VH-VL binders against q9h9l3. Designs and how they scored, part 216

Target 1, 176 residues: q9h9l3
Amino acid sequence: PRKMVAIDCEMVGTGPKGHVSSLARCSIVNYNGDVLYDEYILPPCHIVDYRTRWSGIRKQHMVNATPFKIARGQILKILTGKIVVGHAIHNDFKALQYFHPKSLTRDTSHIPPLNRKADCPENATMSLKHLTKKLLNRDIQVGKSGHSSVEDAQATMELYKLVEVEWEEHLARNPP
Below, E stands for the ipSAE of ESMFold2; O stands for the ipSAE of OpenDDE; V2 stands for 0.75 times the mean of E and O plus 0.25 times the DockQ between their complexes.

## First folded at step 12 (VH-VL)

Design z35 (framework fv_nivolumab; at its last fold request DockQ between E and O 0.85; V2 from the best seeds 0.84)
Fold by OpenDDE, fold request of step 13:
Structure z35 (fold): chain C 176 residues (1-176), chain A 124 residues (1-124), chain B 107 residues (1-107)
Amino acid sequence: as target 1 above (176 residues)
Amino acid sequence: QVQLVESGGGVVQPGRSLRLDCKASGFTFSDYEMHWVRQAPGKGLEWVAVISYDGSNKYYADSVKGRFTISRDNSKNTLFLQMNSLRAEDTAVYYCAKEGYYQSSAFLRYFDYWGQGTLVTVSS
Amino acid sequence: EIVLTQSPATLSLSPGERATLSCRASQSVDDYLAWYQQKPGQAPRLLIYDASNRATGIPARFSGSGSGTDFTLTISSLEPEDFAVYYCQQYDYWPLTFGQGTKVEIK
């Protein structure tokens, strides 16, 4: 099977003013959308802002959350050697304090053919929500209760599948 | 503390070029999307351009597309705006602006920090 | 593009009074809406983001509400330093757009 997974993370705010984005949830799905990993994660620093509107994270989710260091290890074991698909994935990697090889990374927010299919400017960075609606006719991130990283990871994988052949060929000709 | 300092503004004739610089400090510059926003004298705010954290993606307002080029040097914590084929309507104070905190799949493109602005006057 | 229409154009009030500023979007922008304050000769200052979240250091007298197409900035009790121009801005769609501004002036 193809060694491809999609990842989506949710972050909370830490630091004196809550401006540091810290990992609080991570979801990983395989090529078929099956959940390989989905855990709430406890940041190493005190949470100042749960950013619940976006993250969906609440205080109760942190009660039995996996400590960051442990979670990071679990996640890295899954990602190692895989093609990792994500949307604005550099943010996820930043939160994970881990950077996957560029040659094995697929960022659906930076794939011009995907934007083209969605009748969006190729050079614009589009939200996952908008691309998913345009290309999959599916509503994600509905409501104000926060995102589901599982839903977002699955959507990201489905979006990538739409341009996978074309993009993989492009990358083969133009390695990052 | 976060600080953004624009420079390079001045008076130029139509058709000429000008480059603006924005020096950033007080945050990890390379982690954030950066923007230019301008304000004509006595008028409102107009978004101009955006550049991704690594400079790989750029997008422009229709009013400046094909004439302006946004770029950045993360090693120098500096944002640039190359303005070519300047027009009278480009006359404005130009602000560099930092995006808010980031989430994984959502872009929060409000501007939590602004520079003091640099005035560009295009006049014959 | 998303057109943001602010009202009123000018709001004349006295210190201590309540100020209510409106921002209407041509189509829904969910809660991807920010408010800024700008004083003469200064850069805009972020007041509210995500429609209702007060930025760091912003006094409690400032509050934002609304979602979709209708948004409101409220200043519960105007201070002398609050007389300025206020802009709303949406960041749900490209291009990013601002309202035309509301001037809050002293009566």
Scores: ipSAE 0.855, ipTM 0.941, lowest interface PAE 0.7, mean pLDDT 96
Fold by ESMFold2, fold request of step 13:
Structure z35 (fold): chain C 176 residues (1-176), chain A 124 residues (1-124), chain B 107 residues (1-107)
Amino acid sequence: as target 1 above (176 residues)
Amino acid sequence: QVQLVESGGGVVQPGRSLRLDCKASGFTFSDYEMHWVRQAPGKGLEWVAVISYDGSNKYYADSVKGRFTISRDNSKNTLFLQMNSLRAEDTAVYYCAKEGYYQSSAFLRYFDYWGQGTLVTVSS
Amino acid sequence: EIVLTQSPATLSLSPGERATLSCRASQSVDDYLAWYQQKPGQAPRLLIYDASNRATGIPARFSGSGSGTDFTLTISSLEPEDFAVYYCQQYDYWPLTFGQGTKVEIK
């Protein structure tokens, strides 16, 4: 069976008025939550807004950050051929400038059985923070220093495990 | 320059249907989740519906669920609201609204751009 | 559903005065709060996002503060164009909700 990883990214603001979202950190964990990759990444263009409240990215993190092109190559090598789990994962792929096969993609923000388990409407896009609190009894993204992509990727994998058997069977019966 | 232009409002009787359009320009429409927000005359703002960037997921306020359908055509940069079984309480100005920048670590569902709105009046 | 209660309902002030508008959430919404300005017959205009970040093109006299349940919009010195209705909006929970508004009117 295919190996499974979870990914989470943090973005900073680039482009006019800082409205473009550019990759500045990426974390990948395996099924057991062990960190396979965790790097600060230097966007190819000027950072206008670090978005630190959410991203946790500060100027000092960029000093020795891996250039985007190199980091992307490292990340894609890890993702290729694997089932990749994320939360609103299309945003992570857009920041990576990458398309992962839909058949190998799992998005915890769009799994109806997971929402139902949390007593949430099946088609509401629930935050990682709220799902993690309701289903794992764990507070993540605590404080005002910004989010940790390691913490978030680990939480995402644990959430997926709650519905993995059911959802993998569903996808096998209903190929994307 | 980001621009959102609603159209399709008018006066209709209760129980009838109406479709609203919102034409978008000045940004990559298919990158953003889009919303409808309404405001009854002289009243505050009420969120109505959201549609995901690719149209695959939709969510509605309880007050309109089962009667309204949000949709989008990314090839035409157009957002739609199909309003069926209209009621007097649906009378409002309907706004098309765009979310701010995307950030996978948090959902930032504030509205940085709004259309000028289109008035829907439901009266017998 | 998160209820946002704005106070005061109406704030009557003169140009040059400082305006302080409050928004209180029924439970914590962290920093997921925005402020909008709306003039009659116009769409809302984003002023503040993420509780304290000024939106593009918004004058420096507008500032937002607070976190969790208690939020404040401050206009340091009112200009004639600032007399409008102001709404807060939370985006931590579904459904997205708005406060009932604070009208800032000329004295």
Scores: ipSAE 0.827, ipTM 0.927, lowest interface PAE 1.2, mean pLDDT 94
ESMFold2, look of step 12: ipSAE 0.792; ipTM 0.916
ESMFold2 (binder alone), look of step 12: mean pLDDT 92; pTM 0.942
OpenDDE, look of step 12: ipSAE 0.716; ipTM 0.907
ESMFold2, fold request of step 13: ipSAE 0.720, 0.789; ipTM 0.900, 0.917
ESMFold2 (binder alone), fold request of step 13: mean pLDDT 92, 92, 91; pTM 0.942, 0.940, 0.937
OpenDDE, fold request of step 13: ipSAE 0.848, 0.830; ipTM 0.939, 0.935

Design z36 (framework fv_nivolumab; at its last look DockQ between E and O 0.73; V2 from the best seeds 0.67)
Fold by OpenDDE, look of step 12:
Structure z36 (fold): chain C 176 residues (1-176), chain A 124 residues (1-124), chain B 107 residues (1-107)
Amino acid sequence: as target 1 above (176 residues)
Amino acid sequence: QVQLVESGGGVVQPGRSLRLDCKASGFTFSDYEMHWVRQAPGKGLEWVAVISYDGSNKYYADSVKGRFTISRDNSKNTLFLQMNSLRAEDTAVYYCAKEGYYQSSAFIRYFDYWGQGTLVTVSS
Amino acid sequence: EIVLTQSPATLSLSPGERATLSCRASQSVDDYLAWYQQKPGQAPRLLIYDASNRATGIPARFSGSGSGTDFTLTISSLEPEDFAVYYCQQYDNWPLTFGQGTKVEIK
């Protein structure tokens, strides 16, 4: 079996009116929740909206932030060949301007058995916060200070582990 | 400028079908979750359905489940609502609505932009 | 589902007066609460999101406060164009739900 990592990114708003989501932090953890990567990242374009309420990103975090191109290279090296677990992970990949093979991607926001286990509608996309509370009895993303991408990545991995066996079997029978 | 334009509304008899369209512009349509919200005449707002960015996930209010189908064509920046087995209580102005924005691991499901709405009247 | 109850049903005020609208949730929605304004024949317009954030282009006289189950929309000084129906909406859990609305009418 391939090694698994979980990824979570935080994005800020760039471009006109800050509608472009640009990578500003990325955290990657291994199967055990150990942090493999956690860096603030400097977008190539001017930040218009830090989206601090959600991203947790503030101007001060960008002072010594890793330039996007460099960070992207570092992140891709870690992800290559791995099964990458994330929550609404398509957003993370979009921000990274990188798309991992679908067969090696696991999106915990699109796993019906996970929702079922949480007594949620199977076809509804649930937040990481909600699933984490339901299934792990843990509060994440508390307060208004923004998300912790490390915390979110760890929670994502733990959630996936709850359905890993079942879902991997499902995927084996139904390759994406 | 973000625009959402609904069409397809009209008068239809109970039991019949109707399809609504919503044409989106001014934003990257394929990046966002889209919703339908309806409002019966003189009444409040009722959430109807949601579809994920790529159309892979759909969820409905209990009041329309099994009768309505939400879909989208990202290549045409268009959201659809197929309404079957229409009932009198489905009479409403139907709005397409855009989610606020997306973040990793979170879904921000307030509606920052709405269409002008299209009226559906179900009457015998 | 999470039920949002708005009060009062109707608020009769004069221009220049302060308007205070309440929205109570049947259970905690944290700050996943939005406010909308709707005028006759128009689509709702977003006023406040995340309980207290003013949407782009919304005048400063509009403010939102609260968290958990109790939320308030305040219009510090009513303008003639502010007489409308106001809805709160939670996006903490499925299904998404709206309050029944508060009509702010001219006295």
Scores: ipSAE 0.621, ipTM 0.885, lowest interface PAE 0.9, mean pLDDT 95
Fold by ESMFold2, look of step 12:
Structure z36 (fold): chain C 176 residues (1-176), chain A 124 residues (1-124), chain B 107 residues (1-107)
Amino acid sequence: as target 1 above (176 residues)
Amino acid sequence: QVQLVESGGGVVQPGRSLRLDCKASGFTFSDYEMHWVRQAPGKGLEWVAVISYDGSNKYYADSVKGRFTISRDNSKNTLFLQMNSLRAEDTAVYYCAKEGYYQSSAFIRYFDYWGQGTLVTVSS
Amino acid sequence: EIVLTQSPATLSLSPGERATLSCRASQSVDDYLAWYQQKPGQAPRLLIYDASNRATGIPARFSGSGSGTDFTLTISSLEPEDFAVYYCQQYDNWPLTFGQGTKVEIK
């Protein structure tokens, strides 16, 4: 059946006051959590705020970073035709300037059965950190040096696997 | 630049309904989750509700769940709060609030811009 | 629900003095903590986000520090426009919650 990947991106602030979110790192893992892609990406606009506390991005990372246009082409080639899993994945697609078909998109921030397993309200958008702690007994995003998009993508795939059978059946009965 | 303008406040009797509107400008409205926050006269701030960027997901404070409905119309850059079965304790200034920026790995739920607020008074 | 307790309730100071405002969380909120200023009849204004980052246009005399459960807002030298109510807000978990406020008033 269809191959499945998980994606996570890190963003920096560009544009006025650094409020625009621009892609600066992208990590993609396969179903087993093996890394298929992990690159620092140079945004096409001037970086106003590295957002290092969350992004883990520093000036050093941008020195040899792949230009956005090239990185986007590489990433989209990997995503094409696959089921793509992410957490609040709309933000990742917005930063990529791309929107994957809804029928092939899985968002762990919007899966009611996953929230229920975590003893969370079905319609609350829970953070990846909290779901991972509750359901996988792991601490991710530890420390103040920023998040690892590889770690986050791997956690996202593991979370999806907990509800994969139920959710794929639900989507088959209720096409998006 | 960024502006949020609330309207629809007023004086109503308990048990009645009101709808609040918030017109947004100066940013791409459909990129952001939007919130309502209220402040009773002389009191502190209380978060009320959130709606996702596309309107598909909504979450409420327990104090208003089942009575209030948050919604949005992205084509009109407008956020709404439908308030039913109003009670005296719902008397407050109601603010609409914008999140600061979006980030994939962290939920950024502080508010960088606020409207000026609209007063709702629930009194016999 | 994460409770934020601000202290003191009222801080009476003169212009030029240093103000130190405290916010304590009932459980860790990591760095998911913001500070707001509210003047009478006005909406809140963001000062600090992510515990220590100054919002755009906020003067350097405002600084935030802390992580986990204990947070501080410092105003290094009070200006006349700084006399207001200050709120902390956590965004680590639902529901989003605010502290009860610290009023900074002129002595």
Scores: ipSAE 0.681, ipTM 0.884, lowest interface PAE 1.9, mean pLDDT 92
ESMFold2 (binder alone), look of step 12: mean pLDDT 92; pTM 0.938

Design z37 (framework fv_nivolumab; at its last look DockQ between E and O 0.75; V2 from the best seeds 0.58)
Fold by ESMFold2, look of step 12:
Structure z37 (fold): chain C 176 residues (1-176), chain A 124 residues (1-124), chain B 107 residues (1-107)
Amino acid sequence: as target 1 above (176 residues)
Amino acid sequence: QVQLVESGGGVVQPGRSLRLDCKASGFTFSDYEMHWVRQAPGKGLEWVARISYDGSNKYYADSVKGRFTISRDNSKNTLFLQMNSLRAEDTAVYYCAKEGYYQSSAFLRYFDYWGQGTLVTVSS
Amino acid sequence: EIVLTQSPATLSLSPGERATLSCRASQSVDDYLAWYQQKPGQAPRLLIYDASNRATGIPARFSGSGSGTDFTLTISSLEPEDFAVYYCQQYDNWPLTFGQGTKVEIK
């Protein structure tokens, strides 16, 4: 009976040499792919590297961005009590300074049946781009203008649906 | 100042085992995926194994699957490679290598820092 | 697996000359390509990642270009410390693979 959402985040570089990944956009979609949240977020530290090739974040996006503390509160309200689906999702939780219960977390980068459907080694951590192309016949993250966290969250939910019944049964028999 | 220091290399006979250690400093070790990469004498580079930031996910080159085990101890900032059933073709310098930072659902698996390597020689 | 073919195998050049090194992938790797420099007895050093981004501390004379299957490392004016072996590496798909190297040596 639990509601399920998918999340994806975009990060910019802060800290020394821009090597710290700080949250600058977050998108959340429901089971049907409808957008529940999509905001640009202003990190609490100076942005050293926008990482625009990957993040899609530019200086103009920060002008009206929601401050991190406020955005975090909004996002955590949405996630609380829900099954949260993501790809390499621990990185998104680290950027949010939050850790969701493992029993309510689904990571499409670590689902062996999903890899097998894609004819990929079950222990490999495959990119969202590759799994989406192989299993959904869809090209995401196209071009050099950066990724869309909405597109990526939607793709992540669709991938999970391909193995949802099998994986939920597996987790019921093998609690994390 | 990122540093990676390998140890544990040596000369062994085929079929024997060795364990390599890599001590890390100058970065938050538990945030990063780590790899072993090897280079046979006078030859190019070959990726060997990868372990996720928390040790929960491991992946190996076909040439070492079933014989080598990668592991880590985040409390000691140490990466390990247990090499069993060693063969002559495993003779190489073994490098500990650090992935770059995570970037927005992109897996950017280039190696921004390398150790100086430890030599493993497998000969009869 | 994705095979990376580097050419030429050896470049013999003098300091001050322009070096152009090629890496060809057996299938598209988009821009998931890195370049490394290795001097004798030393570990590889990252020069370029994502096909064209210089790593921290790498001089501006090093530049990378290309996307898909064809990639180039350019050293605009060789310095004495640049005579080394250069490797490309793809990280688009598993297993991660390297080219076999291009040796840049003094003429």
Scores: ipSAE 0.674, ipTM 0.883, lowest interface PAE 2.0, mean pLDDT 92
Fold by OpenDDE, look of step 12:
Structure z37 (fold): chain C 176 residues (1-176), chain A 124 residues (1-124), chain B 107 residues (1-107)
Amino acid sequence: as target 1 above (176 residues)
Amino acid sequence: QVQLVESGGGVVQPGRSLRLDCKASGFTFSDYEMHWVRQAPGKGLEWVARISYDGSNKYYADSVKGRFTISRDNSKNTLFLQMNSLRAEDTAVYYCAKEGYYQSSAFLRYFDYWGQGTLVTVSS
Amino acid sequence: EIVLTQSPATLSLSPGERATLSCRASQSVDDYLAWYQQKPGQAPRLLIYDASNRATGIPARFSGSGSGTDFTLTISSLEPEDFAVYYCQQYDNWPLTFGQGTKVEIK
């Protein structure tokens, strides 16, 4: 069986109006929730909006942040060959300018059995916070200081574990 | 500049079908969730439907579920609303709305930009 | 669904006066609450998101506060162009829902 990791990224706003989402932090945990990677990342372009409310990123975090190109290399090295679990993970991959094979990707925002278990509509995309509360009875992303990508990655992994057997069987029958 | 331009509204009899279009410009259309919101004459706002960035996931208000279909063509920067089995209570101005920017695991489902709306009148 | 109740239904004020609009949720929506302004014949315009953040281009006289179930939109000093209908909207859970609106009219 392939190793499984969960990833969560935080993005800041770059570009003329800060509408471009640029990677500013990335956290990766293993199946047990152990942190494999957690770094602040310096975007190649000037940050216009730190989006601190959500990202938790502040200017001070960028002082010694890992340059994007270097960080990307480190992250890709970790992800290569693994099943990667994330929540709305396409955004993380986009920020990384990297796309993992679909067959090795698990997006907890698009797993109908997970939503069903949480008494949510199967065709709705639910937030990680909502699913975590419903299924794990745990509060994440509390406060206004921004998200913890480590906490989010861990929650994502735990959520997936709840439906892992069923979903893996489904995927085996219905390859992406 | 972000622009959303709805079209396709008009007068239609109950039971008939109508398709609305929304042409988007000024932003990377394929990066954002899109929504339809309607407003009956003299009434408040009602969320209608949502579609994911790639069109793979859709969700509807109970009032339109089974009758309306939201879709998108990212290559054309266009959002669609196929309305079937129209009812008098579907009479409204229909707005396409852009969802706020996405932050990883959190969905910010407020609408930072709206179209001008297109009027759909269902009457016999 | 989460029901948002706005009050008052109508607020009659004069230019220069302070306007206070309330939005109450049937259950906690955390700070996933937005405010919109709609003028006659126009589309809604985003004023506030995340309960207290002003959208781009929104004048400083507009402010939002609150968390959980009770929210407030404040217009510190009404300008003539501020007379409109205001809607709150929650995005904590499906379906997305709006308040019924508060009409701010000139006294």
Scores: ipSAE 0.384, ipTM 0.810, lowest interface PAE 1.4, mean pLDDT 93
ESMFold2 (binder alone), look of step 12: mean pLDDT 92; pTM 0.944

Design z38 (framework fv_nivolumab; at its last fold request DockQ between E and O 0.85; V2 from the best seeds 0.83)
Fold by ESMFold2, fold request of step 13:
Formats: C-alpha cells, sequence, structure tokens
Structure z38 (fold): chain C 176 residues (1-176), chain A 124 residues (1-124), chain B 107 residues (1-107)
C-alpha cells in the first residue's frame, strides 16, 4: 500500500498590501502522526504582514528559516509517490508552487462521508477546528498566538483515518 | 484593481427564472471561493451561496436551496447564479463577493471586494 | 445558525463625536468577525476583519475590538462621510450571517 502523509502550511502576507500568501512554515506527519518535516521557511520576497493571529509566525522565526527554494526541494522529496492528506490542501500546494497528482491527494475539507459522520451537511466546507471537535473531541487552534501546522497536520491525519476505508474504496471505483 | 461586475438583473414575474453573471478581473479568479450576497430594498444583508474555487462544491442558504444554482467558468472569469421559481421575497440587490487572502490554517470568509450589485425585482 | 444582534439600531451624533457600535453573537465566533460600512446606493465596504484588523485604505479613526461573543466598532471622531449603515458579519460557521445593522445618522 502506498505510504500516506499529512501536510499543513502557514502563510504570511507578501506583495502589494500583503495580499499575496507566501509559505512560511510547513509540517508533514506520517500515518502515525510522527513529524517528518517541520521548518520555518523564508519567503523570497519582503514580508508585509506576518498574519500571526492565524500563522503563528513571528519575526524571530524568520531569522534562521530555510530559504523557500531549499525548503521546497526538501518537501517535494518527501511528498513524491505518496498519498498526501490535507485540509483545503489546494492552498498548501499553491503556496508550495506545486501540484500533486489528484489520484494521490486527499482533502478532508471535501469528503462527504466525513461531514456525514460529523452530522454536518455533506457539501458544507467545514473548518478543521469544527470537525476535530465534533469527531475527535479535541480542541485545536486554542488561544490567540496563532495556529500550529504540526497540530493541524496531525488532526488532519486522524480525521482521514475515520473514513479512510470507505473513501479509498470510493476513489478506486471513481478514479479522478 | 479588483473588479466585480454583476449583470442580468431585471423585473420578472413570480415563478419565472433569471440568470445573474459576475465578471471578475484584477485577481486570479480560480484561486478564490466566490459568494453571492443579497439585500432586499431597505433591509439588511443575507448570504446566499458559495462555490468552491474549482466549481466542484456548492453550498446554499436555506431560503434558496433547491431553487438557486451557483456556478462558475474559470476560463472566462465568470460567476453565475441561476435563479428558478422566483418569489416576491427574492426581490433584492444581488452582490458578487470575493473572500480575502487564503490561509490554509483557517477559512477567512469575510468579503474584501464586492460588485456594484444588480437589482432583481419579482412582482406580478 | 449564529444570530448577530447589533446595538443600537440608530445612533444619532454630530460630526466630531465618538461612535461606539456593538455586535453580540448568540455563540462564540472566536475572532471570525468583520465590520462593513454601507452608504446609500452603494455596495458594502469592508472596514475591519478578524475582529480588530483594519482593512487596507480604511482611516485610522475606525477600530475594532472584542472576541468571542462581544464586539465593538469605534469611530473616534465622526466625519461627514461616516454617516452610513454599519453591519457586522460572522464567518465562524455556516450559514454566514450578518447583523441587522446600525444606522449612524446626523443629529
Amino acid sequence: as target 1 above (176 residues)
Amino acid sequence: QVQLVESGGGVVQPGRSLRLDCKASGFTFSDYEMHWVRQAPGKGLEWVAVIRYDGSNKYYADSVKGRFTISRDNSKNTLFLQMNSLRAEDTAVYYCAKEGYYQSSAFLRYFDYWGQGTLVTVSS
Amino acid sequence: EIVLTQSPATLSLSPGERATLSCRASQSVDDYLAWYQQKPGQAPRLLIYDASNRATGIPARFSGSGSGTDFTLTISSLEPEDFAVYYCQQYDNWPLTFGQGTKVEIK
């Protein structure tokens, strides 16, 4: 069976008015939730808005951060050939300037059986926070210091496990 | 630089259909989830519908579910609202709305840009 | 469904005065709250997002505060162009909802 990993990223604001989202942290965990990668990443352009309330990124994190090109190479090496799980994962891939094969991509924000398990409308895009609370009885993203991509990636993997058998069978019957 | 321009509003009889268009420019349209929000004359704002960045998922307010269909054509930077079985209470200015910057650790569904709106009047 | 209740319904003030607008949520919305200004015949304009962040191009006299269930928009010294209707909006959970509005009018 193919190996699975879960990924989550944090972005900062770059470009005009800080409206461009640029990668500043990436965390990858394996099926058991062990951390395979967790690095602060220095964007190639000036940071206008750290977005700390959401990103958890502060100026001190950027002092020894890995340059984007180097980090991207490290990350893509880990992702190659694996099933990659994320929440709204297209945003993570966009920040990485990368597109993973759709057949190997799993997005917990867009899995109807997962929503049904949470007693949520099947086609509503539910937040990671709400799904984790309803299905795992865990509070994540607590406090005002910003989110942790390690915590979020681990929660994402645990959510996927709840529907893994059903969803993998569905995808086998309905190839993208 | 961001522009959202709605069109297709007008006066229609109850039970009829109407399609609204929203042309987008000044941003990468396929990066964003897009919304319709409406405002009845003299009243407040009501969220109507959202569509995923790639068009693969849609969600609706209960007041329009089963009657309205949101869609998009990313090759033409256009958002649509097909409104069927129109009722008098659907009379409103309809706005196309864009979410703010994307952030994978949270859904930030405030609207940083709005179109000018197009008036739909449903009356006999 | 999360109900947002704005207070007061109408705020009658003179230019130069401080305006304080309240928005209360029926359950916690964390910091997922925005404020909009709407002038007659115009679309809403984003003022504040994430409870306290001023949107680009919004004058410094506008500020937002609060978290959870209680939120405040403050206009430190009213200008003639600030007489408008103000809406709060939550984006913590579906459906997205708006308050009923506070009209700020000239006394």
Scores: ipSAE 0.798, ipTM 0.919, lowest interface PAE 1.3, mean pLDDT 93
Fold by OpenDDE, fold request of step 13:
Structure z38 (fold): chain C 176 residues (1-176), chain A 124 residues (1-124), chain B 107 residues (1-107)
Amino acid sequence: as target 1 above (176 residues)
Amino acid sequence: QVQLVESGGGVVQPGRSLRLDCKASGFTFSDYEMHWVRQAPGKGLEWVAVIRYDGSNKYYADSVKGRFTISRDNSKNTLFLQMNSLRAEDTAVYYCAKEGYYQSSAFLRYFDYWGQGTLVTVSS
Amino acid sequence: EIVLTQSPATLSLSPGERATLSCRASQSVDDYLAWYQQKPGQAPRLLIYDASNRATGIPARFSGSGSGTDFTLTISSLEPEDFAVYYCQQYDNWPLTFGQGTKVEIK
């Protein structure tokens, strides 16, 4: 448990048409859901689309945001050596321009036992919102004000706990 | 500029097989979930299949499950649809479609770009 | 599956008139709703995503509204090129589903 953290990132749109996803917030929680890291992050490029509906990011959040390079260093320091749990975590790592070892990565969007437990198709990639509702009977990402990466990271960790024993055994037998 | 170009359509008899290709360009193909959507002549749109960015996961509509296989070769920026045991009701224009931009923990599975489509006709 | 029902089936209007298209979901899809335009012999074109966001390059006369189960696509003033079939699509849950379409035709 002490070796496990959950991460969730929020991205904004950069580039000419805002199609480039750039890191704008990152939250990391420990096994118990305690916040280890939660910072707004300033992308190196001009923000074209805050994607507020999803990201929860607004212009005011960027005023004192941590520069990307600095934030990345802080985040990597926390993640190093840990089992990192996330939902569709490849997107988070992409935004971080960092790739955690596969053997130490847990993606709750790609754990068939979790889908089975939720009575969802095993091969369907389910949203964090849906899995959280089905398995934890909790509503997350409510409203139109955007996501809370802290809330999402906590939910992700709780979901993983439901299948942790089974999945860790599976991975031990089938290392990635 | 994003471009999707389907190929491989044609006329086949029921029970036969056909493979469709979709060549992608103008974006980082390997970053995105890709989909097939079809449209029977004079009818509406029907989602067919999806494949994860790295090909590690596939999901299908019930109407094609067990008969169709979606796959991709990221090194060639190409999406595939292997269609086996074709039926008359599979007759349609088949579109390759790209998902919208991605966010953490949420999947925005609207289709911001489509190919021109390729016609598959299944008839005796 | 989530069923999307569009109305009316056909909308006959003249250029310059306001078009209002409805899409109703059998259950809530929040704002995970997109609108597409399709002209004969062409692929669908994305108009609106997330219920109310215009896609890049889409004219301001197109607007989307609604949440939950009731959605509306509005064309404030029809241009000749706007006569086409319009589809709504939900991406809240699997399988992804489309409405049956509304044909906007010239009166």
Scores: ipSAE 0.853, ipTM 0.940, lowest interface PAE 0.7, mean pLDDT 96
ESMFold2, look of step 12: ipSAE 0.779; ipTM 0.915
ESMFold2 (binder alone), look of step 12: mean pLDDT 92; pTM 0.943
OpenDDE, look of step 12: ipSAE 0.727; ipTM 0.912
ESMFold2, fold request of step 13: ipSAE 0.779, 0.697; ipTM 0.914, 0.888
ESMFold2 (binder alone), fold request of step 13: mean pLDDT 91, 92, 92; pTM 0.937, 0.939, 0.939
OpenDDE, fold request of step 13: ipSAE 0.851, 0.830; ipTM 0.939, 0.936

